# VHH binders against A-type ATP synthase subunit C (atpC), part 27

Target 1, 342 residues: A-type ATP synthase subunit C (atpC), of Archaeoglobus fulgidus (o29103)
Amino acid sequence: MITMIYKGNRAAWAYIVARTKVMKSRLLKPEDFRKLLNMEFDEIVRYIGETEYKKEIDELGYKFTGPRLLDHALYANLARTYRKLIEVSFGASKFLIMKYLEKWDVWNIINIIRGKMANVQPEVVDDILVPAGERDMDFWKTLLVKDIEEIVKSFEGTPYYEPLSKIGSEDMSKIEDGLYKVYYRELLKLNPSDFAMKLFLDFIKMEIDIRNVKTLLRLKAEDATPDEIMECTIPGGYELTEEELRKLAAMPIDEMIKALEGYWFWNDVQIEGKEVAAVEIEFDKVWIKTISKRASNYPLSILPVLQYIVLKKVEVDNLRVLGWGKYYGLPSEEIERQMVIL
Below, E stands for the ipSAE of ESMFold2; O stands for the ipSAE of OpenDDE; V2 stands for 0.75 times the mean of E and O plus 0.25 times the DockQ between their complexes.

## First folded at step 4 (VHH)

Design Z03 (from z04 with Y100F F107W L108T; framework vhh_7zox_3)
Fold by ESMFold2-Fast, scan of step 4:
Structure Z03 (fold): chain B 342 residues (1-342), chain A 123 residues (1-123)
Amino acid sequence: as target 1 above (342 residues)
Amino acid sequence: DVQLVESGGGLVQPGGSLRLSCVASGFTFSSYHMGWVRQAPGKGLEWVSDISTGGRTGYADSVKGRFAISRDNAKNTLYLQMNRLKPEDTAVYYCARSTFYQSSGYWTPHDYAGQGTQVTVSS
C-alpha cells in the first residue's frame, strides 16, 4: 500500500525533482575546485563572479570588499536559491522542503544575537540572513532593531525560548547547540504517515548520526567529560540513540572507536592517520555519498531535493574555506584538506 | 567599543620562547572563537592558530608542535605560547575575534583584529 501510494504521487514529485536536477547541474564540479586551489584570492573572486554567484557579487561589491564580500555573496545566493526552491514547490514537497529549511531560522537567530553581542552594524548581519524557514525577511528585520532581551522575548511561546532564556547564564556555544537540538526535536515529532514522510524522517535521523559522531570524536579528543558530550549531542539519531551515545561517551577514545565500527556510517570512512578535523571531513563525505545512493534508489521523492539542498550548502562552505584560506595565505594543500570534495 | 590589546612581543634568539597575551573588552569574550594571525614584513596575513568557545584548537602546519593557544575566560584573555622560535616566525602578531556563527569547519574566519605586537627572532 505504501508502495502504491508512493507510485500514485510520482507525477507530483517529477516536477520538483526535474527542477532540482537542473539546479544541481549548475553546482561547481571537483575540476572547478582544482582550478580555484591554484588561484590567488582576487582571481577566485573573479572566477566565482562568472558563475551562479555573479548577481550577488555584483550587487554586494558596493558594500563589501575582500573575503567578507565573498561570504556575504555566498549566503545571499544561498537564500535566493532556497527561496526559489520553495517558490517552485507545492503540496507535500513544499511542506517537507520548508520543514528542512527551518534549520536556517536557527542560523538567523544565532547570527542576530552574536551580531548584537559583538556590536556589529545591523546591515552587515542583514546580508547573511537566510529567510528560508517559516519566518520571512520582515520578521528577521524587526529583530535587527531589538536588543537581546527583546529578541529572546520575541520567541516566547515557541520551542526556541527555552535555550534562548539561558543567554547570560550559559556560553553562547551551548545556546547554539540547544537551538539546533530544538530544530531536530521538532522535526522528529512529524507523523510518518506515508512513505515520503518515512524517507524524510530517516534522512533527518541519519543527518543527526553524522552530527553526533563528529561531535563525539571532537569532544573525546578534547578530553571532554561524558556529561559535556551528552550536552552537545542531539537525541533521536538513526543508530546513535541517546542510550548508545551515553555508552560511547563513557568509553576511552580507543574503545569508543572500536565500538563505532559497527555503525552504518563507519564502513566507508577513512580515519587511519588523520587528525580530528580531517576525520570530521571524512564523515561529511560519507554523508554525501549516502545521500547520493539513497536519492538514486528513490528518484521520485524528497531525497533528490534534499541532496541538492545539502550539496549547495557544501559548495558554499567549500568556497568560504577557499576564500578565507587564500586571504590568510594558507598553503593550497592545507585548504584542500579542509574542503569536502568528492 | 570592542578592544583587543596584544602584549608579550619582543626580540628573542632562535630556539627561544615568548608568551603573547591579548586582553579583550567590549564584548562577551567567553562566547566567541578567538585566534592569532601574523604578518611578516612585505607579506600578507597568515593564520597561526585559533581556539573555539569549547576549547577546540587549530594550528598552521608551520607552527604545529611549537605553539600552544589557550584562553582564560575569567580574565577575558587569549594566550599564545611560542616555543622553539625560528627566524621565519618574525612578524607582527594580531589577536583576532570571530563574531559570526559558522558551520562545523576546521578553521574560523575572523572579523576584528587588534593593533598587533612585534615578534623578532634574530641573534
Scores: ipSAE 0.101, ipTM 0.550, lowest interface PAE 5.2, mean pLDDT 85

Design Z04 (from z04 with Q102D G105R L108T; framework vhh_7zox_3)
Fold by ESMFold2-Fast, scan of step 4:
Structure Z04 (fold): chain B 342 residues (1-342), chain A 123 residues (1-123)
Amino acid sequence: as target 1 above (342 residues)
Amino acid sequence: DVQLVESGGGLVQPGGSLRLSCVASGFTFSSYHMGWVRQAPGKGLEWVSDISTGGRTGYADSVKGRFAISRDNAKNTLYLQMNRLKPEDTAVYYCARSTYYDSSRYFTPHDYAGQGTQVTVSS
């Protein structure tokens, strides 16, 4: 005999997971990408206009043309979808979703500053902004008309101010790495007070590992120094801790690859005969498979929600690669190699 | 006042080599992904090669193993070393800039291109 008590956490997780499964069912399948790879650019736009992207393609199709129409529609849909996910979430789930999606504030900061430094028209940058983090589109549009000094000042009192204050004294690539380091550092400060928080933090640490192994392999292939590699890696990984990264960075590439074979992310990786870019895509596939397995093992948690967030971004990235690849006249096989299709 | 000035094109026999240069001004060159796109007579734009801010390179299959992209950030200059040229490489070559921050892809959308330099490969 058990006395029934209110369990708000269970109800919140059940609801958001159910909503997320419905949204996930609307993602494009591998067979959809096969069809798209056989289409010309205009056919792709028409096909996408009959999917979850219909609203954005219909609203923007008479204003924009070519691959810019697709980019704008994809990022606009991504923002709408992520905002909807936040709107239907409650309590702990809303908190964690919002914390994870703060990554898009970093994306927006980077692209606005790069646009300013490149002296590009504001509407080009506006096309790729995703207001899914703490700040809305009105905030981001305000930054599009400010100079770099004013933009930096807009982040005073936030953790992002420190790396942004180095604009002009450090290369922008280092500023960007600094901004992502701030994002991950702030997430890792969250208290693992319950199992949901522990699952979230493990997910974040594993995401850092995937990012770091791609960075290690790329920079080693480019003969970067151990110090240069450490500047580009993110501390706080699941198995690629700062200490482990320093050891790996100091190794010759052959020794490093042998050492990496012992890590969780190396299982089922096909790297033989592949270029660095293809190897990075293999690790993206490993990450998606790992997320899927863990979400299946913990179905009443934040993990199915994070799985959807990641898969939605992967779909947008695939469609962008497909659109631009077709626009540039690339062969379908070459385009497919840049896509993450499972 | 963004400007990209290409040079180094010309007439060359099949199997020959050319080195294209692109001098950038009016923006922080070292902070942007740069690339080369080309347009053959009567055809659309074709992506050739990109180089990221971190030096990561990508090549179209049609030029892989024959072309090498590089950058000199101190000189604000992008290069394309073209070896073992084929008649099919005949095109106007454009130096191009990308504002997208997407280092995970080896080709990127370009928001600005220079005036171009003509490369003609014929015997």
Scores: ipSAE 0.438, ipTM 0.765, lowest interface PAE 3.1, mean pLDDT 86

Design Z06 (framework vhh_7zox_3)
Fold by ESMFold2-Fast, scan of step 4:
Structure Z06 (fold): chain B 342 residues (1-342), chain A 120 residues (1-120)
Amino acid sequence: as target 1 above (342 residues)
Amino acid sequence: DVQLVESGGGLVQPGGSLRLSCVASGFTFSSYHMGWVRQAPGKGLEWVSDISTGGRTGYADSVKGRFAISRDNAKNTLYLQMNRLKPEDTAVYYCARSTFYESSGYFDYAGQGTQVTVSS
């Protein structure tokens, strides 16, 4: 137990936790994914069209068909679900939910720019935007009609401007890393004002650790230099501080893996014989299990809410992998290997 | 003007090897997940392999251990090294681009294809 006095309004936390518990009960269970893995693509679309995704599938069916319909419907539902969560929250819970969901501003920036680079029609990008962050949908829609230079200028005076100013001189993957680094840096400026804030910040630091260990393993497998690795990692992790990251980035891969065994996220992870992609999924599973345990220990807090937000995103990701995998005729076993199912 | 141009196909004996190449133009190649899909005579489209912007790879069970996907971002080129080829690998092979998503399963553009024929 921490020594910090829990000053949160228990009734207020009970309310938002109860609302998210109802929403969480509507998520697909592991057994549902096993059934979906035995279905053909058309059966999957029909099945999902009878769930919480019905509204989006019906509304987008005139514009998209096949796997694209499913894809866009999943992101449209995600946006609606997150907006509903913000709408029913209040006070401290609303503040923290909105801060966490500002991550989707980064998602929107990246997808608009990628869409411009690919000469994709604006209306295609519009359907995957998630206006759950600081800026509303009207802001994002104005960017869809601008060129890249004008989009970058739209972020002058914000902390996102610096990484965006490097478009054209650095590859987009580095710009994406820079944008997420800004998001996490801004979140870490929050001071613990009560127990809820402390739990929120520990959650964010642990999320950074999971992101960083995946980045370290991926870039080391690609023989990236220590400087290149440091550009892609995020400082302020729970145990992977900037100093620890610098030390690990300088190690040969075998030595680095041995050193990583001492960190909180290494418990019960299995890497032997796995490709880098499979190892990244193992760390995603570790993160979900960790969130679940912590949310169970602090049931009248922000943690059950953050757990729902993460699990909803995981469900959308799993359904996208399933949909595209089935459409291209991937074996169910291979599709399952790319999904995060606990 | 997005273009994907495949090459390297041909006639090869069972057990032989081929390396397919795909040269991309009209977009920032390094920013996209890329993959290979194939279509055998009289059959539908089948996913073969994919590679993410971060180097994460996936393979169909039928080719795992025999094929290797790679990319050279400096040359805007995607490769498929095909070893221990079998008659059932006979197909037109298409280079495919994905966009917007972290998942490599979303493809929005394909090239004209290159024919691979595995025959005695």
Scores: ipSAE 0.025, ipTM 0.477, lowest interface PAE 7.6, mean pLDDT 84

## First folded at step 7 (VHH; framework vhh_7aqx_2)

Design R1 (from S01 with R27F; at its last look DockQ between E and O 0.58; V2 from the best seeds 0.00; counts 0 for: pae E 3.8 > 2, unsure alone 61.1 < 65)
Fold by OpenDDE, look of step 7:
Structure R1 (fold): chain B 342 residues (1-342), chain A 123 residues (1-123)
Amino acid sequence: as target 1 above (342 residues)
Amino acid sequence: QVQLQESGGGLVQAGGSLRLSCTTSGFTFSSYAFSWFRQAPGEEREFVGAISSSGGRTYYADSVKGRFTISRDNAKNTFYLQMNSLKTEDTAVYYCAAKTYRWLTGYSQYDYWGQGTQVTVSS
């Protein structure tokens, strides 16, 4: 039965890829973002209100205004978009899409816990949630009225219980890392039973590498010990194995940077003189380019779908940065610096 | 445990100055960008200003631009809000906040918040 879930025929992949391609065509282009960067906040809202985000902007207009409206509308659209992907998918594609999108469950868990710790009103937390994962909004609403202990208990029997059970005894940042580690660990348990699964797993492993190299550079720049770095990295990368990571972590920073040039994710990335956030953006760009190339190489696979998921997230994040930046009156150059435009 | 604690608030006359501090613990200070927000009674929480993780860039709301300055001290895990030429309109609870990665987001997306400190500017 498990083998059937992972099997996709050519026609099935063609269908989902075709649907995804249409969705992808509706994403904003780099030229659109350049135009938006020259607009005022209100103009941006109007512009976005004429795009695929119109429904959410109109729908949420009674509850929110200004940058909050835009922000919530963007996330609402994201969630709906991802749910739509699930709805139009079937078999292996549906399974893999759902598994990948489970990361949003982790994201929601983290936000709920943080909200509780900060004594944020449940209604405010509710507005922050993005039900784009496995769990629906009804599930999340049930957690909003519970205390932290009850929330943790609600995950008993799930892989996420272990890191959550450490709330109160461990730093929240470590708990968060733990939750994501669980997410990736569970994905990596999937059997590479066929070519489709292999592509999916390689995608996941490559994503892990991108995360790990960011972590590595950030912590090494802060003189973290190899052990500390290893605690923050995710095992199961494509090329950054635990052994490789440990080796890199033990190197002087200059040597480490040089050594990183040999990995797949290093495409003339310049690190010196840049803020960590800027370096992260560079790796995000490399990632986007890489996934694009791979999706092109395997057009009848899960990769075009995953590519779209990533691009949709990038678009939403860009628009968020743009909206808030313009609202706050920040210079366009600075706003653009924080965006991923390709 | 992650902690952000504001200090330096109080009562000041219009035209006066205050310096707020936000002392942090429980996370890697140098990895975060920091922002100041303020909230007046019955109003939405308002962005005041921000400083990048490196400290190389600062940004301010138009309402405080030229009067307020944000700085950070990595050695002390503390960042500051210097408020000059205070106005009655500046009266609010001031919050410090921390954000990793892309820090230019709404207040609801910040990772950590302080408890706030009251600033009252009298006429």
Scores: ipSAE 0.258, ipTM 0.710, lowest interface PAE 1.9, mean pLDDT 90
Fold by ESMFold2, look of step 7:
Structure R1 (fold): chain B 342 residues (1-342), chain A 123 residues (1-123)
Amino acid sequence: as target 1 above (342 residues)
Amino acid sequence: QVQLQESGGGLVQAGGSLRLSCTTSGFTFSSYAFSWFRQAPGEEREFVGAISSSGGRTYYADSVKGRFTISRDNAKNTFYLQMNSLKTEDTAVYYCAAKTYRWLTGYSQYDYWGQGTQVTVSS
């Protein structure tokens, strides 16, 4: 039925891509971020209140102030934007968009649990929840007041239960990896029966590669054993297959880095002397460039939509770094170092 | 297992000094930026200061500039807050945090926090 829906939905691809182009045209551009870097926190919030974030800033401004206003507005706008994409899509495009956006359930689960472990007030965790996946905001709000045992019970009968059931007996980082493994495993069950589905699945596999190369480099820098590295990686990569990852994980770090030069994601990447966050930003830039090129090559497909979904998150991340950095009184150079701007 | 443990809190008279320590384990200390936050009763957590992973860049809230000094000892996996010329307004629970993703942000799932240590500054 996926093939029948796709073949009968040629107008749906043209339609959703056209809608996505309009939404994409409203994204902040590099020059907007250069302007924002010269502003102080209150000026930034006012500037953002004249953009696509106006609705959220206006509605939340009487209740929240400072960085919490910014956080809540950014993530509420992200959720509304993603829900709009689902709302205006149909057929195969709607199915794929909804499947991809289920990652936000994982985002919400992890933030709620980590917040409870760190004794962070539920109201602060609420500021950054994104109800764009399978579950709605009412569901997430009920979890905010539950203890961890009750939260785990809420996922009984779902694939997410298995990693969550290990809380208390394993490191939280391993639990989080397990949640993402479930998310990607479920996506990879989709059959690449036609070209449109193959484009989607290749995108997912390349996203897994980006996640895995970050994990590999971080854990090698931490002197993790090959077995420890393999436990933290996501199966199903595009070029970083399980066999490739085992081979790389067993190498000395210098040999491994040279071997990585042969993979699709190793274009002008430089990691020597960089902090973990800086290395991850470099791969985020590589991913964004790659998505843009592939979307340009297949402009009537899911790829332009997935590109927008990624770019919108990047924009929210950049605005958050910018706002909090300015609020903390940090130099613009330091703030810019943490942003992903092409 | 990732852990941060604050120590060195206590009672001190206004004008006095105190040194807080944050000992870390379960990650590569040198790869992370670290921050001190504080929280007075009924208030939100407030940024105190931060130090880059290299230790070459430090940042302080205006309320503590010139009085507090942050440093790190990568060999001991320990992050310090030297507090001088303490005021009663400095009374709070002090938290150490390791920031890994976009280290200059607010709360996120990428943050590691200690359990806090009480600092009380008396008149």
Scores: ipSAE 0.370, ipTM 0.732, lowest interface PAE 3.8, mean pLDDT 86
ESMFold2 (binder alone), look of step 7: mean pLDDT 79; pTM 0.803

Design R2 (from S01 with F34M; at its last look DockQ between E and O 0.69; V2 from the best seeds 0.00; counts 0 for: unsure alone 58.3 < 65)
Fold by ESMFold2, look of step 7:
Structure R2 (fold): chain B 342 residues (1-342), chain A 123 residues (1-123)
Amino acid sequence: as target 1 above (342 residues)
Amino acid sequence: QVQLQESGGGLVQAGGSLRLSCTTSGRTFSSYAMSWFRQAPGEEREFVGAISSSGGRTYYADSVKGRFTISRDNAKNTFYLQMNSLKTEDTAVYYCAAKTYRWLTGYSQYDYWGQGTQVTVSS
């Protein structure tokens, strides 16, 4: 068992990277998004209906219309794509892909609970579920009809129970942070037994840095205390260690921004005159560029696969912003402002 | 405890006006875009308009353009919907909602919601 897994790791990496390159070739390019920005909603649906999303658009078009059709198709396609990656992988690569994709359980939990709190019909929440993590679609659909107490009970015996048990006594943002803290904590327990595992763990730690710098900037803009900021950050960053975060959180915002210039994620970031949301998009662009460079430096590793997983989500997010923006009647400039396009 | 609360709803005749406000407790929402949605009985929640976190950009659904104005006062942590030239089809429960980071999404994904305030426009 262990000998086969070890011997197959190089073969598994070569195979999964090759499969990933094919899947990556089907991603929309920046020029596709520039064309889509000039289309009306119906034209957009027709355009994407002749792309990787054809299957979902065709299957759902008889039941759904408008932006709900698009949401459901995009998230169903995302889930199918992620499950395909798991299906065609094996050995260590399959294990790491599955562990990384468990974050989609957190996504589903959060969106189901948000929907319950906002009195959103379950079928609307269903549009955005992504059954790509540990639990399957039937599990998530069962939760859609439960009340919050029953949902929390469904996670008894898992690490996710602890943050969920605090619903009603803490702010929902703290519950959501707690769920992500559990996810990242469990990932960081993985042993860096070889260079390939180190590449995976470094990727996770850098992802944590990106999440934490966004949290830091947002909460400083909201005049949060250093203790409040530290409560909302995720331990285990690459350069934004707990010590570094405490130091930054205690600074006045102008001094903090100057100090941030020394971190790996601040090579091209321009912050002056921008809303926090625009700055967060700049960090997403930095992350994508960084992932691309590292994947190129280690092309026979998990990094090209993780790159694809991130890029596919970015594409789905951009198409969602586009679809809802056109449906709401917003000008292309605002829609583009909320997209991550390189 | 973070909470959004709408106020200012009521009964008004067609052609009249109302001003809704949305106040928060527990934090400032200076990093959040704020949106107004409305929902008539038996209908899905409908986008009315939004204002950027800085207040510098506003957007409106076609059905309300030219009649409704959104504004915010971040110093008072209050967001407003001025509704003029009201029509009977504007009758609905009006909700304020907050979202940071890419607010062009379906309403099910908004971070915070108010409880809603009833607006009734009589003919």
Scores: ipSAE 0.744, ipTM 0.894, lowest interface PAE 1.3, mean pLDDT 89
Fold by OpenDDE, look of step 7:
Structure R2 (fold): chain B 342 residues (1-342), chain A 123 residues (1-123)
Amino acid sequence: as target 1 above (342 residues)
Amino acid sequence: QVQLQESGGGLVQAGGSLRLSCTTSGRTFSSYAMSWFRQAPGEEREFVGAISSSGGRTYYADSVKGRFTISRDNAKNTFYLQMNSLKTEDTAVYYCAAKTYRWLTGYSQYDYWGQGTQVTVSS
């Protein structure tokens, strides 16, 4: 029965890919973002209100206004979109999509804990949650009214209990890292039993590399020790093995940068003289391009679906940056600097 | 983990000046963009201004442009808000916040927050 879960026939993949393709066609194009960059905030809201985000903007209009309306509507749409994707999927595709989207559970956990630590009102935290993972909104609402100890207890018996149990004894950043490590570790436990699973796992491993190279560069720029860097990186990357990461972490920054040129994620990325955040955006672009290419090479697979999931997130994040930037009255140049447009 | 702590708040007369500081502890200060927010009683928290991680770019809300100046000293892990020509309308709790990238967002989406410091401007 387990083997059947991971097997998808060609027809099944064709179906989900076709559905995803339609969804993908509704994403904003680079030209759309360029137009939006030349609009005022209110114009942007109107524009977005005529797109796939209309429903959420209309529904949340009684509760929120201004940039908060846009922000919450975007995330609500994201959650709904991902849930829809799960609903229209089946068999191996559904399984893999759900496993991948479990990362949103981690995201929600982190936000809830941070909210509690900062004494943020439960209602405020509620508004920032994205119920796109395994757990539904009802589950998350139950946590909002609990204290940290009760929240931690609620995850007993799950892989996430271990890092959460360290709340109070370790820095929150370590706990967060731990939670994501658990997420990826669990994914990597999946057996490459067929070609579909192999593609999925390779995707995950490559994503880990992208995360790790960002972490590596950021921490190295901050003069972190090799041990500190290793504590913050995720095992199981595609090419950045633990050994490779340790070697890189121990190098002088110039040597490290040179060494990074040999990896799959290097596509003439310029690091020198740039802010770390700008470099991270460059890697995000490389990641998007890489996914696109791989999805094109394997069109009847999970890859086009994963590509869409990533692109949808990127779109939402871009729109958030755009909305807040325009609301704050920042120049278009700065807004664009913080966006990932390809 | 980055910890933020605001200081320098207090009572000042209209037209006066005040300098707020936000000190950071933990991981390095230089990788984070920093923003100032403020919240008056009964009002929503509002954006005051921001500075890029390198310090090369600064931005201000229209309400404080020309009066407030944001700066940072990465060597001291300190973020500053120089407030000149203060008005009664500037009375609020002032917060500093930090984010590594895509810091154009609401306050609640920043990675780290300070506890805030009270600024009261009397007539």
Scores: ipSAE 0.771, ipTM 0.917, lowest interface PAE 0.7, mean pLDDT 92
ESMFold2 (binder alone), look of step 7: mean pLDDT 78; pTM 0.805

